# Ledger of designs, part 119: miniprotein binders against q96jn8r1131to1294

Target 1, 164 residues: q96jn8r1131to1294
Amino acid sequence: TLEFLENHGKNILLSNGNRTATRVASYNQGIVVINQPLVPQLLVQVRIDFLNRQWTSSLVLGVITCAPERLNFPASACALKRAAWLLRGRGVFHNGLKICEKFGPNLDTCPEGTILGLRLDSSGGLHLHVNGVDQGVAVPDVPQPCHALVDLYGQCEQVTIVNP
Short names: E, the ipSAE of ESMFold2; O, the ipSAE of OpenDDE; V2, 0.75 times the mean of E and O plus 0.25 times the DockQ between their complexes.

## First folded at step 11 (miniprotein)

Design km18 (at its last look DockQ between E and O 0.03; V2 from the best seeds 0.00; counts 0 for: placed apart)
Fold by ESMFold2, look of step 11:
Structure km18 (fold): chain B 164 residues (1-164), chain A 92 residues (1-92)
Amino acid sequence: as target 1 above (164 residues)
Amino acid sequence: SERKIEEIIYRAFELVDEGELEEALELIVEAIRLAVENKDEDLLVWAIYIIANIAQELGDPELLEKVLELAEEAYEMTEDPEIKWLIEYLEK
């Protein structure tokens, strides 16, 4: 039911019924968006399938709170100018402002096979799950509706949507 | 020219990752000036987020106070809820 939207970064090839995204060139242009808004307690999970350790930075994970059909895809998620709440490296960012220095694992070091999940709690808190383990609230009050986003940046060359 | 301002803002963001906080600050101040001159409200709002990030990384309370003043001025001009959120964040 969950799929990546056909509207995605220019270097993405979708496969496996649009549940697998592969970055087929360069280090960027790898933004993908999940086709359904997050609702409380819906867990969206992706597995890291392939990493190229040539790069030092890796995927960005997060949500956008604007309609995904109007999204102009910048080269990188960090260039989203508004309505973006992103987990990157060790930090949490809102529109380029670091709002939390340390949250969850360092995404730049997550190995292949890691399953990363996003869900909203009943208060609008955005939770990260890592291999099924809730890491707590990354963002305490995300506006709804919002859509999960993955940027297959740098090291991260393939992810697949998996069921809980 | 609009894309030029956008590129300057993003470059300032990238400079923070590179540890070049002083260069990032110089660049974002120029981007803010250009966004105001061109009356580009969306780029102004984003640029204020980026200068807030730089000020926070520098640990400079005087700069953070100035950023709050800029955000308040921008809110009067735009009424953008993203600026309202930032003001509340900075006042905490």
Scores: ipSAE 0.826, ipTM 0.930, lowest interface PAE 0.5, mean pLDDT 91
Fold by OpenDDE base, look of step 11:
Structure km18 (fold): chain B 164 residues (1-164), chain A 92 residues (1-92)
Amino acid sequence: as target 1 above (164 residues)
Amino acid sequence: SERKIEEIIYRAFELVDEGELEEALELIVEAIRLAVENKDEDLLVWAIYIIANIAQELGDPELLEKVLELAEEAYEMTEDPEIKWLIEYLEK
């Protein structure tokens, strides 16, 4: 069963069998990691449950290749400088460096109810899914094993892992 | 340069993580200034988002007013709908 790991950002409260993550304070310290590593053909999806318009920007979605159980999470995924491939806004980032300017929809403007998915293809390409629609390859070759990461940042206050 | 601005922003993130919000704020203001000078719209928008969150966290009315001014200036440059939304939100 897909769940968020107990090792998470300071402002995260897990519920619903660790399938729901809620940021209960401030705008950051909201990183969560999904327990099972991504493998080809596995679609991992999260639904944006609640947005808090008090804050700006929104969730960051991506993968990490380091051991998630031992990771000391920074306040924001944007501060990850190693072993991280992230989607923020419309950009794709690797270890803090932008590797793609415009990819898929703007994550900062995704409304509540949006279902975001990550999937590895057989060639190691990381795909973004939005509401069940494959947006294409965000990262062409991701090292394995890797774990899906969600940063409940800014507006994004709650997400839930959902089945495909 | 773009890289310099990014480095400043990343340092600001580290400072935020350390709880040094005021110092982080100073760096972000610097990033904004540099972004304007370089006409880097993407980094400008990013910096505005960051400073807005810091301002909200601090709850400083004067700072929020400054953020509003910066946002207005940023919108004139980028016409980013999120910035426009932010302006409208801050004016409530």
Scores: ipSAE 0.604, ipTM 0.833, lowest interface PAE 0.9, mean pLDDT 92
ESMFold2 (binder alone), look of step 11: mean pLDDT 83; pTM 0.799

Design km19 (at its last look DockQ between E and O 0.75; V2 from the best seeds 0.73)
Fold by OpenDDE base, look of step 11:
Structure km19 (fold): chain B 164 residues (1-164), chain A 94 residues (1-94)
Amino acid sequence: as target 1 above (164 residues)
Amino acid sequence: SERKIEEIIYRAFELVDEGELEEALELIVEAIRLAVENKDEDLLVWAIYIIANIAQELGDPELLEKVLELAEEAYELTKDPEIKWLIEYLEKDK
């Protein structure tokens, strides 16, 4: 089953069989990684459960290509040193470099209840799904294996892994 | 030391986020130098991506060219696939 790894940001509290991640302090230190690596045609989805409007920005969604069990998480996914492909706002980032200015919906404005999904296609393209709708290829060729990463940042205080 | 380099990179990253791009550039260049000197591949990769980001934000073609040169040198040294990726990316944007 899909779960968040025990290795996570220090402000994260896992519950619901490690399928729910809650950031219980501050606005950062909220990185979680899903246990199973992405494989082609597997749709991994998380639902935004709660937003705290006192903060700005919101969750970051993406993948890492390093071993998640050994990763020492920074306070924000944006500060990942390497092996990171991230969706933030409407941008796509690789190791902090913006490689796409406008992609899909603005993650900073997704309301509670939004279901965000990641899926690899047969060509290694990483797709973003929003409420079940394929938004297209965010990253055309993602190294494998890779793991889905969620940074509960800013407004986003809780997410839950949901089945398709 | 690795810790010192890391601190410089973090500060540079923070400055970028704050819009202090020129100051960030000065720091990250130093970080790159130190990373090369210490043969720290991870920090070198990180720093090169950050300077690429700075160059991109500044819209400075000369700086972008410098980044490309730095990346190529770094790749020759490390053969790191992420640096190779960056080189290919930067070349496509030309």
Scores: ipSAE 0.571, ipTM 0.822, lowest interface PAE 0.8, mean pLDDT 93
Fold by ESMFold2, look of step 11:
Structure km19 (fold): chain B 164 residues (1-164), chain A 94 residues (1-94)
Amino acid sequence: as target 1 above (164 residues)
Amino acid sequence: SERKIEEIIYRAFELVDEGELEEALELIVEAIRLAVENKDEDLLVWAIYIIANIAQELGDPELLEKVLELAEEAYELTKDPEIKWLIEYLEKDK
């Protein structure tokens, strides 16, 4: 079954058999990673459970292409120095370089209950799903293996892995 | 220190979000100098990604060309595949 790895941001508490991640302090230190690499038939989905609207920005979603089990996570996913492909706000970033100005919805405005999904297509393209609807290819050729990552940043205080 | 250089690079990234592109550029140039002086190849590679981002946001073709030259030099020194990816990205977007 899909679970969040025990190696995570320091402000994260895992529950529900490691399928729910809660940020229990501050606005950052909330990186979590899914325990299995993405493969073309695997749709990893998380539901936004709780948002705190006092913050301006919300969760970051993406993949890392390095081994996550012993990685030292920074305070924010955007500070990952390498091997990171991130959807943030409306943009797509690789290692801090914005490679797409606008893709899919603005993640900073997604409400509680939104289900966000990641999967690879047969060409290695990374797809975003929003409430079951494929938004298309965010990144055309992601190196493999890669793991799905969520940063419970700012507004986002809890997410839960859900089945497709 | 390595941590100081890392913090400078991330601050430059944040300044882009804040619309402070010239301050971001000044800061990342300092970080690149320090990474070279410290022989920190991983931080140099990341700093080049961030200055590429800043140059792209500025829309400055001469700066982008200088960033590409820097990336090519860094690739010869490091052989880091992250720099190779960046070179290909910058050449394709021209």
Scores: ipSAE 0.866, ipTM 0.939, lowest interface PAE 0.4, mean pLDDT 93
ESMFold2 (binder alone), look of step 11: mean pLDDT 80; pTM 0.754

Design km2 (at its last fold request DockQ between E and O 0.94; V2 from the best seeds 0.89)
Fold by OpenDDE base, look of step 12:
Structure km2 (fold): chain B 164 residues (1-164), chain A 96 residues (1-96)
Amino acid sequence: as target 1 above (164 residues)
Amino acid sequence: DEKERKIEEIIYRAFELSDEGELEEALELIVEAIRLAVENKDEDLLVWAIYIIANIAQELGDPELLEKVLELAEEAYELTKDPEIKWLIEYLEKDK
């Protein structure tokens, strides 16, 4: 069963069998990691449950290639200093380096109810899914094992893991 | 370690500035962070800083700076053998 790990950002409260993550304070400290590593053809999806329009930016989605159980989470995913591949806005980032300027929809403008998915293909490419639609390869040749990461940042205050 | 924390803060600030479009100030900070990381022999922070300066150079569109970053990355790889530095080198070479 897919769940968020107990090791998470300081402002996160887990519920619903650790399938729902809620940021209960401020605009940051909201990183969560899904327990099972991504394997080829496994689609991991989260639904945006609640947005707080007080803020401008929204969630960051991606993967980490380090051991999540021992990770000391920074205030935001953007401060992950290594082993990070992130989708933010329309950009793709690796350890702070923007490797793609425009990819898929703008995550900062995804409305409540949007279902975002990550999937590795047989060649190690990381795909983004939006409401069930494959947006293509966001990151080619992702190191494995890797874990899906969601940063409940800014507007995004709650997400829930959903099954395909 | 207080020194380590200071370096981390500088790197993160450089990233924030670059993300806000303040590339010149970001560049000044990240160069200082690199210097400090080397002085402290902090390989992890050095790797991170190199990624950040690469991003700054890329945003500036400065081919000379990008070349210097590549050289820095090569030197760092010789010291650390960090696979993420290797990835960066390959990335920078492909984007020429």
Scores: ipSAE 0.883, ipTM 0.948, lowest interface PAE 0.4, mean pLDDT 95
Fold by ESMFold2, fold request of step 13:
Structure km2 (fold): chain B 164 residues (1-164), chain A 96 residues (1-96)
Amino acid sequence: as target 1 above (164 residues)
Amino acid sequence: DEKERKIEEIIYRAFELSDEGELEEALELIVEAIRLAVENKDEDLLVWAIYIIANIAQELGDPELLEKVLELAEEAYELTKDPEIKWLIEYLEKDK
């Protein structure tokens, strides 16, 4: 079963059989990781449950390509120094390098109820899904194994893993 | 290590400045962070700092700076053999 990994950001509380993550303090320290690697035919989906519009930035979504059990998570996903492929705002980033200026929707404006999905295609391309609709390849050749990551940053205070 | 923590903070601040569009200030900070990472022999922070200066150079649209960043990345690869730097070199070569 897909769950958020017990190794997570310091401000996260897991609930609902570890399928719901809530940021219970501040605006950061909200990194969570899905406990199983992405494989072909696996669509990992999370629903945005609660947003606090007092903040201007919102969640970050992506993958890490190293084993998550041994990682010390930084306060924000953008401070991951290696092995990170992130969708943030309007862009796609690898270790802080913007590799695509505009891909998919602006994550900072996605409303509550939005369902965001990640999957790998047969070529190792990372696909973003938004409310069930494939947005195409965000990252063309992601090293495997990789795990889906969500940073409950800023506006985003709660997400829940949902089935496709 | 306190020195490593400070270098890491400078790199992240340079990223933030770049993200805010303050590219010249970001460049000044990241060059300093690279110098400090080399002095401290912190290969992981050096690799990350090179990613950040690559981003800054890309956002500036400065082909001469991008060539210097590629040269730096190649030197860092020979020093570290870090696959993250190899990926970056390949990315920068395609982007040209």
Scores: ipSAE 0.851, ipTM 0.934, lowest interface PAE 0.5, mean pLDDT 92
ESMFold2, look of step 11: ipSAE 0.843; ipTM 0.930
ESMFold2 (binder alone), look of step 11: mean pLDDT 80; pTM 0.763
OpenDDE base, look of step 11: ipSAE 0.880; ipTM 0.948
ESMFold2, look of step 12: ipSAE 0.834; ipTM 0.927
ESMFold2 (binder alone), look of step 12: mean pLDDT 79; pTM 0.758
ESMFold2, fold request of step 13: ipSAE 0.843, 0.848; ipTM 0.931, 0.932
ESMFold2 (binder alone), fold request of step 13: mean pLDDT 80, 80, 80; pTM 0.772, 0.769, 0.766
OpenDDE base, fold request of step 13: ipSAE 0.883, 0.879, 0.878; ipTM 0.951, 0.950, 0.950

Design km20 (at its last look DockQ between E and O 0.85; V2 from the best seeds 0.83)
Fold by OpenDDE base, look of step 11:
Structure km20 (fold): chain B 164 residues (1-164), chain A 96 residues (1-96)
Amino acid sequence: as target 1 above (164 residues)
Amino acid sequence: DEKERKIEEIIYRAFELVDEGELEEALELIVEAIRLAVENKDPDLLVWAIYIIANIAQELGDPELLEKVLELAEEAYELTDDPEIKWLIEYLEKDK
């Protein structure tokens, strides 16, 4: 069963069998990691449940290639020192380096109810899915094992893991 | 430790400056962070800083700086054998 790990950002409250993450304070400290590592052809999806317009920007989605249970989470995913491949806005980032300027939809403008998915293909390419539609390869060769990461940042206040 | 924290703070600030579009100021800070990371023999912070300076160079569109970053990364890789530095080297070489 896909769940968020108990090791999470300070402002996160888990519920619904650890399938729902809610940021209950401020605009940051909202990183969560899904328990099972991504394996080829496994589609991991989260639904944006609530957006809070008090803040700007929105969730960051991606993967980490370090052990999540030992990770000391920074205030935002963008501040991860290493082992991070992130989708923010329309950009793809690796350890702070923008490796793609424009990819897929702008995550900062995805409305509530949007289902975002991550999937590894057989070649190690990381695909983004939006409402079930494959947006293509965001990262062509992701080191494995890796875990899906969601940063409930800014407007994004709650997400829930949804099974395909 | 205190030195590590100081370096981290500089890197964080540099990162924020990049997001603010203050690339020149970010560059000054990250160069300092790299210097300090080397002096403190902190490979993790060095790797982090190298990625950020690469990003700054890329955002500035400065090929000379990118070349210097590549050289720096290669030197760092020789010392650390870090796979993420290797990745960066390969990435930078592809974008030449």
Scores: ipSAE 0.796, ipTM 0.903, lowest interface PAE 0.6, mean pLDDT 94
Fold by ESMFold2, look of step 11:
Structure km20 (fold): chain B 164 residues (1-164), chain A 96 residues (1-96)
Amino acid sequence: as target 1 above (164 residues)
Amino acid sequence: DEKERKIEEIIYRAFELVDEGELEEALELIVEAIRLAVENKDPDLLVWAIYIIANIAQELGDPELLEKVLELAEEAYELTDDPEIKWLIEYLEKDK
């Protein structure tokens, strides 16, 4: 079953059978990773449960292509030095390099209740879904295996894994 | 390694400065971080710093700087054989 890994950011509390992640302090140290690699046609979805609008930036969503079980997470996903493909604001980033200026919605403006999904297509393209609607290919050929990652950054204080 | 942590912090600060629109300061910091990573013989931090200077060069829209970044990436690949720098080289070459 899909759960967040026990290896996560220092400010995360897992609950609801490890399907809910809450950032309980500060604005960062909120990285969580889904416990199974993405495989073609698996749709991994999280719902934004709680936002704190005191912050201007919000969650980061993406994948890592290295083994997550013992990875030493940085304070923020954008400080992942390697093996990271991230959706942030409207941009797509690889290891801190912006590879797409505008893709999908601005994640900093997604309201509570938004369901964000990640899946691989048959050619290894990474797709974003927003409330069930495919936004297209964010990254055309993601190395496999990869794991879905959420950074509960800034505004985003809680997400829950939901089934499609 | 305290030196490694300091270099890492400089690289990340350079990344943050891009978000703040301080591209010139970001460039100054990342050039320093590259020098320190080379001096400290830290190939992983060098590769990451090259990603960040590539980002800065792209934001500046400076084709001459992008060519210098590509040359730096090619030198780093010869020294490190790191697949992350290989990906970056391919990305920069396709974006021409």
Scores: ipSAE 0.846, ipTM 0.932, lowest interface PAE 0.5, mean pLDDT 92
ESMFold2 (binder alone), look of step 11: mean pLDDT 77; pTM 0.719

Design km21 (at its last look DockQ between E and O 0.03; V2 from the best seeds 0.00; counts 0 for: placed apart)
Fold by ESMFold2, look of step 11:
Structure km21 (fold): chain B 164 residues (1-164), chain A 96 residues (1-96)
Amino acid sequence: as target 1 above (164 residues)
Amino acid sequence: DEKERKIEEIIYRAFELVDEGELEEALELIVEAIRLAVENKDEDLLVWAIYIIANIAQELGDPELLEKVLELAEEAYELEDDPEIKWLIEYLEKDK
């Protein structure tokens, strides 16, 4: 059963059998990780439950390729120094380097109810799904094992893991 | 320690300045962070700083700076073969 890992950002409260993550303070310290690595054909999906439009930026979605159980998370996913492949806004980033300017929708404008998904293809490509629609390969060959990550950043205050 | 935390803060601030459109200030900060990471012999922070100056150079569209960043990455890779530096070198060579 997919759950958010107990090791998470300091402002996160887990609920709903650890399938719902809520950021309960500030705009950051909201990193959560799925408790199982991605494997081909596994689609990890989260629904955006609550947004606070007082902030301009929203959630970050992606993977880390290092073991998450005892990792000390930074305040924001964009401050992950290593082993991070992130989707932010329309950009794709590796360790703070923008490797794609425009991929998929602008995550900063996704409304409440949007279902965002991550999966690996058989070639190790990382795919984004938006409301059931495959957006294509964001990152062509992610090292494995890798772990799905959501940063409840800025606007994003709550997400819930949902089944495909 | 405190030096390491200060260097980390400078690197991340340089990253943030790119979002704010302050590319010249970002470059000044990341150059300082690189110098401090080298002095402190902090290889992990140096690798990250190289990623961030690569990002800044890319945003500036400055081919001279991109070449210097590639040279810096190659030098860092010779010192310690880090797969993340290898990836960056390959990325910069393809995007050339």
Scores: ipSAE 0.858, ipTM 0.936, lowest interface PAE 0.5, mean pLDDT 92
Fold by OpenDDE base, look of step 11:
Structure km21 (fold): chain B 164 residues (1-164), chain A 96 residues (1-96)
Amino acid sequence: as target 1 above (164 residues)
Amino acid sequence: DEKERKIEEIIYRAFELVDEGELEEALELIVEAIRLAVENKDEDLLVWAIYIIANIAQELGDPELLEKVLELAEEAYELEDDPEIKWLIEYLEKDK
């Protein structure tokens, strides 16, 4: 089954069979990685459970192509400089560099209950799904294997892996 | 853009400082980034920097700085009426 790895940000507490991640302190140190690598036709989804309005910005969603078990996570996914393709706000980033300016909905404004999904197509394109709707290809060619990453940043305080 | 790259490098250095627990020093860098973003009329980097400084300010328990963030957001909105900036203003005001 899909679960978050035990190697996670310092402020994360896992529960619900490691399917729920809660940031229990501050606004950062909230990176989690899903255990199974993305493969074509697999839709991995997380639901935003709780938003804490004392903070600003929100979750970052993406993939990493390095070994997640050994990764020393920075306080924010925004600081990842290698092997990282990330969605932040409406932007798509590769190793900290913006490669797409306006893509999909603004992740900073997604309300509680929003279900965000990642899926690889047969060509290695990474798709974003929002509430079951395919938003298109965010990254055209992602190296495999890769793992889905969620950074519980800012107002995003809790997410849960959900099945399609 | 060279100026854009410079601003980004400052922000990334700030992230390193935050990671090291040096919030005050990170704050100074973000303020610099904001200044440069305003001068370069870079809305995207300005918004990003505002988000960062807002969280640092909240972490430090600095309400005056939070008020300044709101002012900066309003200034950014005057540069470009971006829906995200408008949302941020409303968000910050709603929590006051």
Scores: ipSAE 0.642, ipTM 0.845, lowest interface PAE 0.8, mean pLDDT 91
ESMFold2 (binder alone), look of step 11: mean pLDDT 71; pTM 0.623

Design km22 (at its last look DockQ between E and O 0.95; V2 from the best seeds 0.88)
Fold by OpenDDE base, look of step 11:
Structure km22 (fold): chain B 164 residues (1-164), chain A 96 residues (1-96)
Amino acid sequence: as target 1 above (164 residues)
Amino acid sequence: DEKERKIEEIIYRAFELSDEGELEEALELIVEAIRLAVENKDEDLLVWAIYIIANIAQELGDPELLEKVLELAEEAYEMEDDPEIKWLIEYLEKDK
């Protein structure tokens, strides 16, 4: 069963069998990692449950290629110094380097109820799914193993892992 | 330690500034961070800083700076066989 790891950001409260993550304070410290590594053709999805409009920006979605159980999470995913491949807004970032300017929908404007998915293809390409629709390859060759990461940042206060 | 934390903060600030479009200030900070990382022999932070300066150079559209970043990355790779530095080198070479 897909769950969020107990090792998470300081402002995260897990519930619903660790399938729901809620940021209960401030606008940051909201990183969570899904327990099972991504494997080819496995679609991992999270639903945006609640947005808090007092903040700007929204969740960051991506993968890490380091051991998640050992990771000391920074306040935001943008501060991950290595092993990070992130989707923020419409951009794709690797360790802070923007490797794609415009990709898929703007994550900062996704409404509540949006289901975001990550899937590796057989070539190691990381695909973004939005409400079940494959948006294409965000990262063409992701090192494996990797784990899906969600940063409940800014507006995004709660997400839930949903099964396809 | 304190030095490491300081360098991390500078790197992150440089990133934030670059994200805000303050590229010149970001560049000044990241150059300082690189210097400090080298002096402190902090390879991990050096790698991160190289990524950030690459991003800044990319945003500036400065080919000369990008070339310098590539050279820096190559030197770093010679010192540390880091897969992420290797990735960056390949990335920068492809974007020439």
Scores: ipSAE 0.878, ipTM 0.947, lowest interface PAE 0.4, mean pLDDT 95
Fold by ESMFold2, look of step 11:
Structure km22 (fold): chain B 164 residues (1-164), chain A 96 residues (1-96)
Amino acid sequence: as target 1 above (164 residues)
Amino acid sequence: DEKERKIEEIIYRAFELSDEGELEEALELIVEAIRLAVENKDEDLLVWAIYIIANIAQELGDPELLEKVLELAEEAYEMEDDPEIKWLIEYLEKDK
């Protein structure tokens, strides 16, 4: 039921019933989106399967509040011009504006096997989970509907959707 | 549109420079991108450029520049009731 959308970055190969995304070239063009919007009862989790440490930065995780099925994705999530709320490195960003310097772990240092989760609370707050542990509210009031996004950037070459 | 693509590239380059800590160079570039977006009447690129200069101003810790960015956002909001601009105005007014 939870799958990555067929509309994805150009360097992505989907496999395992569209539950696994692999970046097969370069360091970017690796945006994938989950096939249904977040609702309070939905916890979307992905496992980091493979990292290539030759790159300095790693995956970006977050949401977009526009319809993803026909969206023309940029090369990197950081170039999303509107409707984007992203967790990157140590920070939280909205459309390129850093709104929080430090939230949760540094995504650039998460090892293979790390399970990262996103969910909305009843107030529209976006929560990050790390290995099953709720890190709290990253973004307090995300417009709905919103769609979970992973950018297999830099180090991150493969992620798989996993059940809670 | 070739001009539109060029403006996009300048905005993204300014973001990259800001991310690398080259704040003064980023500022010079984003000011140019804003001028071009206004000249080209590209409302979507202007909104994005305002977000990027807001980030640069915030990182510089320059209250005079932040006030100018707020004025720019307010002018842009007057032209269009864009919810992204409204959110930014509210954000910039927080803790002022």
Scores: ipSAE 0.836, ipTM 0.927, lowest interface PAE 0.5, mean pLDDT 92
ESMFold2 (binder alone), look of step 11: mean pLDDT 75; pTM 0.691

